# VHH binders against p46559, part 1

Scores and structures below are computed, not measured.

Target 1, 369 residues: p46559
Amino acid sequence: MTAIEKFFTEKSPDSEQVLLKVIELGIDFLGGEWKNVDKSQVNVSRVHGGQSNHMFHVTSSTSATPYLLRIHRQPPSQVFTDTVNLAIFSERGLGPKLYGFFEGGRMEEFLPSKTFDVNDVLVPENSRKIGAIFPLYHSINVPVSKSRRCVHLMREWLNGYESLGGGDYEILPTTVNYSDHPKSVSIKDLNHEIDNFEKWSTEIFEHTLVFSHNDLASTNILELNSTKELVLIDWEFGTYNWRGFDLAMHLSETAIDYRVPFPPGIKMNGDLIDNPPNIQIFCEAYVEADKKLKNRSPSDPTAEVKALIQECQFFWPLTNLFWALSAMKHSLLKFENGVDLDVQARDRLAVYFHLKPRSQKIYEELSKK
Positions, changes and structure headers below are counted from each chain's first letter, unless a header gives other numbers; antibody chains aren't numbered by Kabat.
F, E and O stand for the ipSAE by ESMFold2-Fast, ESMFold2 and OpenDDE, each averaged over both directions (binder to target, target to binder). V2 = 0.75 x the mean of E and O + 0.25 x the DockQ between their complexes.
Where letters were taken out, [cut] stands.

## First folded at step 1 (VHH)

Design c01 (framework vhh_8cml_1)
Fold by ESMFold2-Fast, scan of step 1:
Structure c01 (fold): chain B 369 residues (1-369), chain A 127 residues (1-127)
Amino acid sequence: as target 1 above (369 residues)
Amino acid sequence: EVQLVESGGGLVQPGGSLRLSCAASGRTFSSYAMGWFRQAPGQEREFVALISWSGGSTDYSDSAKGRFTISRDNAKNTVYLQMNSLKPEDTGVYFCAADRSPYYSGSYLSESEYDYWGQGTQVTVSS
């Protein structure tokens, strides 16, 4: 643990030491009225943060600017990219304001908001709002690697799985009723699937590279209490990637319920995977917002929406392969997140092979043009 | 959001047994690894036992091994600590704690790894 992490974890938020430290941070990074705050006027409360951070909401009875304090559990070097991403979104008005960062932590704007769940993302109006906000994030130029895409992380996870003693993997789906998949796959088979999809994606969709969230589950979407505007959070997997992967990732997550009892703590809805109810309105909203943002004239809105739906359908299986490989590796590491990682891997692989023929057909159709 | 409430503490004689319960409220109970910690008078909080989110793995402090058993009932949103062969050294406030089982390298033995804590229940072992 870093010195600052030990400080905040070993002491009560009500302790004099913590109150003085948050005033010190307020003075140093925010200035203004924090220079005139005494400890009796300060409140520090623990907030439910992400799995990687300790979160505190720092307020006072004065006009001093309240802030959210994140103390990183990860090494400082690993949080630089996340902090840079937040700084860019902060400057553009697309995320919480970044007030400052220091070794082991950062200070940011507290956003009074509702976190979405799976019921919220299936509401058509919410699907429209989510589709409409994606182009804002996809238009940002972020100064990070343009070559490290989803397939690079997939290879890293598969190599990790093999290094940990992983071998052939049986595909025995528990929560999805698919049977059109191999009974088992080898590491060589999975490497072939990654290579094949990278080749297809590069040949037909290379022009669609954008900075992508890559993990837009419902719980990473905030609805602001004051304006009802949406804010996308938790950019830990943010990379340049094919936009259809980012869009398909969100759509795929709308078909998965993580609120079911453990085990398995996950349930995939095959009906929503096979016939997603909101894909039309989601893609319509994306295209309309993208046109407005880029000030481009509609040539054929119907054809453009149809093409985007096809693009999302193409990348849908790859999003499931992505999380299957993560689950395979992390199961061997005994990582736990409230989901049976073997069930997730098996069900995700079953979805991958079920949807892959559609992606192959799309590749064949588009590669001829 | 998760809230934790401990129960089952009390006064027992050396060699006796007690079963502590930790009732959790919130939709994501099954997503959490659950731990028991204790704090003796004048001491810092120390680890006692851990059960994974699946219930498939458990860990115990050296002092608890062979005497204490941790278990969970995800249908009832409850974690249990069965304490047998109690000793005066087991006296303390026992706390239930929940961790989201992070995807990063970390120790579930550290107090700092737990996101939610109960208020504690007193266990006194004396004659």
Scores: ipSAE 0.000, ipTM 0.120, lowest interface PAE 21.3, mean pLDDT 82

Design c02 (framework vhh_8cml_1)
Fold by ESMFold2-Fast, scan of step 1:
Structure c02 (fold): chain B 369 residues (1-369), chain A 126 residues (1-126)
Amino acid sequence: as target 1 above (369 residues)
Amino acid sequence: EVQLVESGGGLVQPGGSLRLSCAASGFTFSSYAMGWFRQAPGQEREFVALISGSGGSTDYSDSAKGRFTISRDNAKNTVYLQMNSLKPEDTGVYFCAAKPGYYRTLSTSAYEYDYWGQGTQVTVSS
């Protein structure tokens, strides 16, 4: 644990030491009115803005610029990629402004906003707005590896699970009522599933590679109070990846309710998984926005939208395998985040196998081209 | 200038019901998640219920699930806690609290709440 992480995690945010430290950071990185702020005027509160960092909202009763303070819990190599992503989005006006970084942390713009929830993302107009902003993010050229996609992180999690003593895994879904899955899977079986999906995706969708968020749950979508514009946050899983995985990740998350009591703190809605209500509107908005952004002539929009829906359906099971592998590993680490990780892993594996036949059929249809 | 004012507390018999209200002023109510916490005699403050700024997400402590319902009226800047099937162990001072809406997940930690009301006493006794 770094000295600064220890400082902020072991002290109350209303302690004199913390108040003085956040004033010092405000002066050093923002200047201006922070030079004239007394500790009695400062407010510091803990916030959630990703599960890998300690986050604090720093404000004052003065006109000094408020900021979000992020203290890293991750090794420097993991932090480096996230910081590069934020810096690029900051410069392009597509994310919070990066005010500065230091050993063990960084300071970002606090955006006065409403965080979306599961009810918000199921509203058709909001689904349209989310579909319309994806092309802006997918058009960004980020100077990071274009070969390190979702499957590489999945392999890292599965290797971690094995290294922690993990073995065969029973698929006993708790919240989703699916039964069309194996009773258990081995580490070898899971490696085969990753390899097979990577092969399929590379053969039929390699041309769709874009910089992707890969974790667009409702809570990573901010609606700005002033403009009602949407901003996507928490790019810690940001990588070059197949576009359909990113879109399917968001769609999959609209079918999951985290408002249920812990345990389990998670409930998958099979009706929304089987019959996603907003996929048509979402894909229509994406295609329209993408055409405008790329200055493409109007083509057959109906055919293009149908193809994108098929692309999202193809990647939907892979998004669930992705989080299942994360949950399996982190369950062995006894990680606590308000969700029963074993329930999440079991239900997500059940969803994976339930949806996989559709993906195989799509692969068979498109591989003939 | 920020104020949270609780009301609706009182004495009730086991099995009874109470509805608590919290009137908020001095901040943009819809941008804040609202929570209810309680402090039982001789205990620390514990989480009871939470509602997101839009009202779309709620969370409850294990003891409150199935008995209590949190709701909000953003037009009236008010959050409510409907408490049914009250038990003696529900006795305590109930506090309304507010935290900003910039979150990955909802938080049940009292430590993360910026604004607090004065509290309203709930006593469940015969």
Scores: ipSAE 0.000, ipTM 0.164, lowest interface PAE 14.4, mean pLDDT 84

Design c03 (framework vhh_8cml_1)
Fold by ESMFold2-Fast, scan of step 1:
Structure c03 (fold): chain B 369 residues (1-369), chain A 125 residues (1-125)
Amino acid sequence: as target 1 above (369 residues)
Amino acid sequence: EVQLVESGGGLVQPGGSLRLSCAASGRTFSDYAMGWFRQAPGQEREFVALISRSGGSTDYSDSAKGRFTISRDNAKNTVYLQMNSLKPEDTGVYFCAAGLTYYSDYETPSAYDYWGQGTQVTVSS
């Protein structure tokens, strides 16, 4: 635990120490009316809905600027990536404004909003709205590395797993009923899977590289109270990547429920994985919004929608391999986030091998010359 | 709270130019995306142009693209619309709007929380 994390988790939000600390942060990072705020005028309330962060909403009865205080629980590399991406998005008006950052935390704009859950993302109208906002993010040119794609993190996690003494991994799914997978995989097998998927993706989808969220679970989507518009948050994995991976990541997350009791704290829905109910409406919304944003003629999108659905289906298993490798490494580090990481790794590897044959067929079809 | 006041409208001949300004009052101007909309008599408000809160991204309707330029000065709390090669079809009341329009629904008037009173633009010979 960092000192700042310990401070904010051990003390009551209405304690004198916490009230004085949030005023100090307000003065230091925001200035203005915070210089004139007394502790009796300050309110600090805990915000729920973050697995990686402790969050507090800081307000006052004065005109001092309210802020969201985020105390990090994430590894330093993820904190760095998230902060850089938020700073860029803040400057471009594509997310909450970043007010400041410090060792162990940051201050950002509080957006009065509802955090989505798995039930919200399965509503067809919400799937349409989510599909429609992706093109705005995918069409911007962000001044970050264009070569750091999902496969770089996957190799980093797999190398970390091996360095921690990891070996052969048994695939014994708990929450999905799939059996069309190997009994176990070696580190060499997993490296070959990453290499093969990178080769396939580069050969048939290199033209689809866009700045991507890469982690759009339901809890990273805010619905603004005032406008009902959506805002995407928590860009800690944000980087350039194949478009279909970003879209498939969101679709894959609609099939996973993290509200189940720990252990395991995770339940994958095989029926939704096999037959995603909103993929058509989601892809239709994406294509329509992309055409409007780029001022292209509103031609019949049928062929483009079918191609995008195929693109999402191709990348779906890779999104599960991505989180499986993360879970394998972090299980050895005894990282605690309310999910049984071994259950997550085993179930996600089972999903990967279950869906991989479809991706191979798509590759064979699209690589044909 | 946030008030928007448009200026710069008037009567011009086809092919002429006008520069519209929208002055905002309030501490939160830099937290909003800014849009321009127009409305002809008896019609709904239609999208013309958008600029993000930082000025890093802009978008235009098909009819405005290549002829109009949107810009903003956050230090002056002002957004501008430079209109060139004006056509009779551009005639209407032009409105400035402020909202949380970081995403694809920015063409919808309901996405905007604050609106100006409008300024009349008439393109006629």
Scores: ipSAE 0.000, ipTM 0.106, lowest interface PAE 21.3, mean pLDDT 84

Design c04 (framework vhh_8cml_1)
Fold by ESMFold2-Fast, scan of step 1:
Structure c04 (fold): chain B 369 residues (1-369), chain A 126 residues (1-126)
Amino acid sequence: as target 1 above (369 residues)
Amino acid sequence: EVQLVESGGGLVQPGGSLRLSCAASGFTFDDYAMGWFRQAPGQEREFVALISWSGGSTDYSDSAKGRFTISRDNAKNTVYLQMNSLKPEDTGVYFCAAQRGYKFSPLYTQSGYDYWGQGTQVTVSS
């Protein structure tokens, strides 16, 4: 726990100490009218999101610029990645304005908004809006590693699982009724799966490398109250990656319901996994927005959309392997997030092996051209 | 009343230079990203350059990279486009445009911008 996290955790937002601290931050990072604000004019309210956040909305009755104060609780590397990404997006008009950062926290623009849930992302118009916003982020040149992709994180999680005493893993799905998977997998088997997908992805999709969110679940999408426009948040996993992985990650999350009672706190919808309802609308919106952004004319829009759907289908199982490896490691750490991590890992591994044959066929078809 | 007023256009020979200015009024300039677009005779309006709300980030079309520089003076509510090594294909009407930083509309397309100037003519010929 950082000193600033301890300070804001232990004290009431209405306390004199907190009011003086937020004025001090306002003066230091924003200046202007903050130097003329009295504590009696300041309001500090806690902001609660889909996950537990140390977030505060700081306002005053004056013309001083209001701000969102975020106190970090994530690992330092994720905080670093999220802050760098936000700084770049702030400058490009693609995220909240970043007013400043300091050890343990940051100050940013407060966006009056609604957080999406699983019902929202299944609405066709919302799928179109989400598809249309991806090309904006995929067009950004971010000065970070181009080699640290999804497979890098997967290897880190699998190595962590092994280091924590993890061994062979039995695949006993609970919420999906698939049986076309191995009964168990070894660490060697899982490394082979990662290596194989990296090889396939590099050979047929290396030209699709773009800066990617990699974690676009419904809860990481805000709808602005004023304009109804969407904002993507929580860039802690943001890296250069294959475009189809980023798109498939969002699509795969639409097939999962986290609102079911714990345990297990998770249910995968096999019907949506086998036939995603909005993939056509989503991919059409992406292609159209990408063409407008790049001022290019479609030579064959139907063929381009069909190719993008195939690209998403290729990466769909890899997104499930990604979260399965994370769940395996964090289960051994006894991490509690309202989801049975072993159920998540088992179900996601079952999905991976169920969908892998389609990805292999796509690789075989595209690698021979 | 929101206004964007361009100036600095004119006739120059190939290889010459021009500095365009755009003076903004009627809105909080510091909250807006600023862009330059151009429209050549018989062509569609196209993106040239943009600068973030703080001035910390810039981006350019492929044709402008290495030749044009966008800058802003937030104290004067003005955005500039310094154009060097001008070519006949740079001929067109140049438009200044403004977009709210958190709007998340495409910065590279004209539909993403909230406010537009009237344009200033740039002609590159002998």
Scores: ipSAE 0.000, ipTM 0.337, lowest interface PAE 12.3, mean pLDDT 85

Design c05 (framework vhh_8cml_1)
Fold by ESMFold2-Fast, scan of step 1:
Structure c05 (fold): chain B 369 residues (1-369), chain A 126 residues (1-126)
Amino acid sequence: as target 1 above (369 residues)
Amino acid sequence: EVQLVESGGGLVQPGGSLRLSCAASGSTFSSYAMGWFRQAPGQEREFVALITSSGGSTDYSDSAKGRFTISRDNAKNTVYLQMNSLKPEDTGVYFCAADHKTWLYSSTDYHEFDYWGQGTQVTVSS
């Protein structure tokens, strides 16, 4: 834990020490008006975004510029990736402005906005808006590795799980009622699943490689108060990946409710997983926005939308394997994020095996074309 | 620093309704989870209802479920408690509280909340 993380973890946000520290940061990185702020005029409030960072909204009753203070909890490589991604999006006007970074943290623009929740993303008009903004981000050429995709991180998490003494894992779902899965899986079985999906994805979808968010849960979507435009935040997993994984990740997250009491702090909705209500409107919006951005006319717009739905369905189980592997590793690290990580891992593995046969059928159909 | 001011309390007959309001000033209201607590004479302060900073999730005490509804208007910096089917047991001073530490569910222990209003009296009697 960094010195600054320890400081903010151990002290209350309204303590004199914290108030003085955020004034010091405001003076150092933003200057001007912060030099005239008294601690009695400052307010510091915690902001939660997936609980991977300590986030604070720093405001004052003066004209000093408000800011978000982010204190890192992630591995150095994820911190580096997130900061680079934010800097690029900041320069392009596609995310919060980056005010500055320092060892263990950063300061960024606070956007007056509504953070989406699971009810918001199930509204058809919001699903359309989210579909329409994905091509904007997917069209960006980012100067980062194109080989470090979702499967790279999956292997890192599985290797970490094994290194921490992890072994065979029993699949006993708690919140989803699926039974078409193995009773347990070995580390070798999970490596085989990653290898098979990587092979399938490379053979039929390699042409769909785009810069992807990879973690677009509802809480990572802001609706700006002034314009009602959407902004995607928290790019700590941002990397080149298959487009359908990014889209399927968002769709999968619309079927999961994190607002249930802890434990377990998570509930998966099998009806939404089996019959996603907004996949059609979401994919229609994506295709139309992508067409407009690239100034292209598809030969058959209806067929393109149908193909994108199939692409999302293909990647849906992989998004659940992705978070299952993360949960398995972090459960052994006794990581606290408001979710029972063992319940998450078991349920997500059950979803993976439930949906995998559909993905195999899609692979078989498309590999013969 | 946030200041919280409750209003809408009063005397009502059993079975009646009241709507309490809590107006926030001095800082960014939308960053706080908001709660309602009450204290009856001779009793400890008890949890009534909670709403997350986004407004997307709510929680209620067993006595409030099905009768009370918490809501918020971030544009007006206000949180509301709609109380229906009021009972004499609902009599007490109602406090609104703000918590910036917890996103989904703030602690129901009143000592954990950061900012408190002065309270508004609710009396349910014939």
Scores: ipSAE 0.000, ipTM 0.138, lowest interface PAE 19.0, mean pLDDT 83

Design c06 (framework vhh_8cml_1)
Fold by ESMFold2-Fast, scan of step 1:
Structure c06 (fold): chain B 369 residues (1-369), chain A 127 residues (1-127)
Amino acid sequence: as target 1 above (369 residues)
Amino acid sequence: EVQLVESGGGLVQPGGSLRLSCAASGRTFSTYAMGWFRQAPGQEREFVALISSSGGYTDYSDSAKGRFTISRDNAKNTVYLQMNSLKPEDTGVYFCAAVPSGRILTGYYSPEDYDYWGQGTQVTVSS
């Protein structure tokens, strides 16, 4: 733990030490009325949500600007990526305002909001709203690497798995009822799958590179109380990637419930994977919003929507391989996050192989034109 | 609260240039993102350009990109739209609009997303 993480986890939010520390931060980073705040006027409440940060809502009875205090638990590289992305989005009005950052934490705008769950993202109107917001983020030019896509992190996780003594991996799904997968995969097999998908993606979808969230689970979507507008949070995996991967990642996450008791703490819904109910509405909303954002008139909107659905279907298995490789590595590191990482890896590999034939057929179809 | 007043419109020949200005009242201008919209006769208001509160981010409609430049001077509480290579299709009433910079700009190409509007300034491109 960092010294500041230890400070905030070991002390009560209403302790004098914590109250004085949040006033000190308010004075240092925000100034204004924080210079005139007495500790008796300050309220610090813990905000629940996310595994990556300890979060506190800091308010006062004065006109001093309220703030959200995030104390990091993430690796330094993910903290760096998330902070850079938030700074850019803050400046563009596309995320919470970033008030400042320091070693081990940051201060940002508190957005009175509801965090979505799996029930919320399956509501058709919410799926439409999420589809409509993606073009806003996909249209941003972010000054970061365009070459470090999802496959780079996948290779890093697989290499990490191997370096930790990982070997052949048995595919025995627990929460999905799929049987059309290999019984086991070698590290060589998994490297071949990454290489093959990268080749396919580059050949048919290289023109679709956009700045992507890459981790849009329901819990990373806030609905603002005042306006009902959506805000996408936790950009720790944000980078340039094929847009269909970003869209398919969100769609895939709508089929997964993390609220089930640990163990396993995860349940995949095969019916939603096989027959996603909102993919049409989601893709229609994306195309409509992208058209409006760019002030363009598509020659055939129906064909564009069908092509985007096909693009999402192509990338869906890759999103599951992505998290399977992460789960394999982190299981060997004894990482605990309320999910049985071996169950997650096995189920996600089963989903990958179940959906891969559709992706191959799409590649064959599009590579001929 | 912010009050907006546009100026700089007029009659110009195709290929000509105009610089529009939008003067904002008050102490909060530097906290607002600013947009320019236009409305042609018989049509709805459409997006032209957007600039963030700091000026670090700008965006343009496809029709404006490469021809128009949005800028701001926070010390003077003014936003500008430099319009070059004007076409007859650019004819319309040009409106300045403001939205709080801390607000998430979902649909920032929609007039409904902006809180404050100027009265508009007429731009006519004709030979």
Scores: ipSAE 0.000, ipTM 0.137, lowest interface PAE 18.8, mean pLDDT 85

Design c07 (framework vhh_8cml_1)
Fold by ESMFold2-Fast, scan of step 1:
Structure c07 (fold): chain B 369 residues (1-369), chain A 128 residues (1-128)
Amino acid sequence: as target 1 above (369 residues)
Amino acid sequence: EVQLVESGGGLVQPGGSLRLSCAASGFTLDYYAMGWFRQAPGQEREFVALISSSGGSTDYSDSAKGRFTISRDNAKNTVYLQMNSLKPEDTGVYFCAAGTPLYYGSGKYRSADEYDYWGQGTQVTVSS
């Protein structure tokens, strides 16, 4: 825990110490009217969201610029990635403005908005809007590694699991009713799965590398109150990756409900996994928006949409393996985030093996072309 | 503990040969690409050679081509670098690294950022 995390964990938001600290930050990073603000004019409200519960909306009765204060609880590497990504999107008007960064935290624009939930992302019009916004982010040139894709983080998590004493893992799904999976997998088996998917993806989809969010759950989508336009947030897993993985990650997350009581705090919907209702509309919107953004005319738009659906279907199981490996490692670390990590890992592995045969068939078909 | 241990370094005369070995413990090499890097006195760490997880693909720096050969024995969890026709400019600490599978369809060398694990290095000195 950083000194600033300890400070905000131990003190009430209405305490004199906190009020003085947020004024100090306002003066240092924003200046302007913050230099003239008295503590009696300041309001600090806790904002609950995601895995970071140390978020505060800082306002005053003056014209001083309000801000969102985020105190980091993530590993330094994720904080670094998230900060770099937010700074780039802030400069390009594609996310909240980044007002300032300091050890253990940051200050950003508060966007009056509605956070999406699982019901919102299943609405066809919202699926269309989400599909249409992806090309804006996928078109950005970000000065970070092009080789540290999802499979690199997956190997780090699996190696971490092994280093923590992890061994063979039993696949006993709780929320999905699948039986077409192994009873258990070894660390060697899981390394083999990562290696095979990386090989397949490189051989048939290497041309699809784009800067990707990699974690677009419904709760990372904001709908602005004023315009109803969407903004994508929380880029701590942002990196160059295969386009289909990023799109499949969002589609996969539309089949998962995190609002169920803990334990388990998670429920996967097998019917939506097997028959995603909005994949056609989503992919049509992506292709149309990408076409408009790049001022291009596809020779066959119908074929391009079908190819994109196939890309999403190919990468869908890999998105579940990705979060399964994270859950396996973090379960051994006794990490608490309101989700039963063992349930998540087992269900996600069951989904991986259930969907993998389709991905293998796609690889076999496209590798001949 | 995940560990890579280099061995086989030493003092050799110009024109001589050395065979470096890299033994992995705490994980299996079957699924990792392996690279050799070196750090010469007063220089940054530079790429020397790489081999894919299967051994089917290899690549070398321009200075290493024709003189060095990288190989692997996954059953022994070990990677080798055979160095022939050694020159004084080959002097440095040689590091073994394990990382993601070799990128296919590219003629570019892999960067150090693509490797997950690193050994502590073995010293190679080429002089009389």
Scores: ipSAE 0.000, ipTM 0.101, lowest interface PAE 23.2, mean pLDDT 83

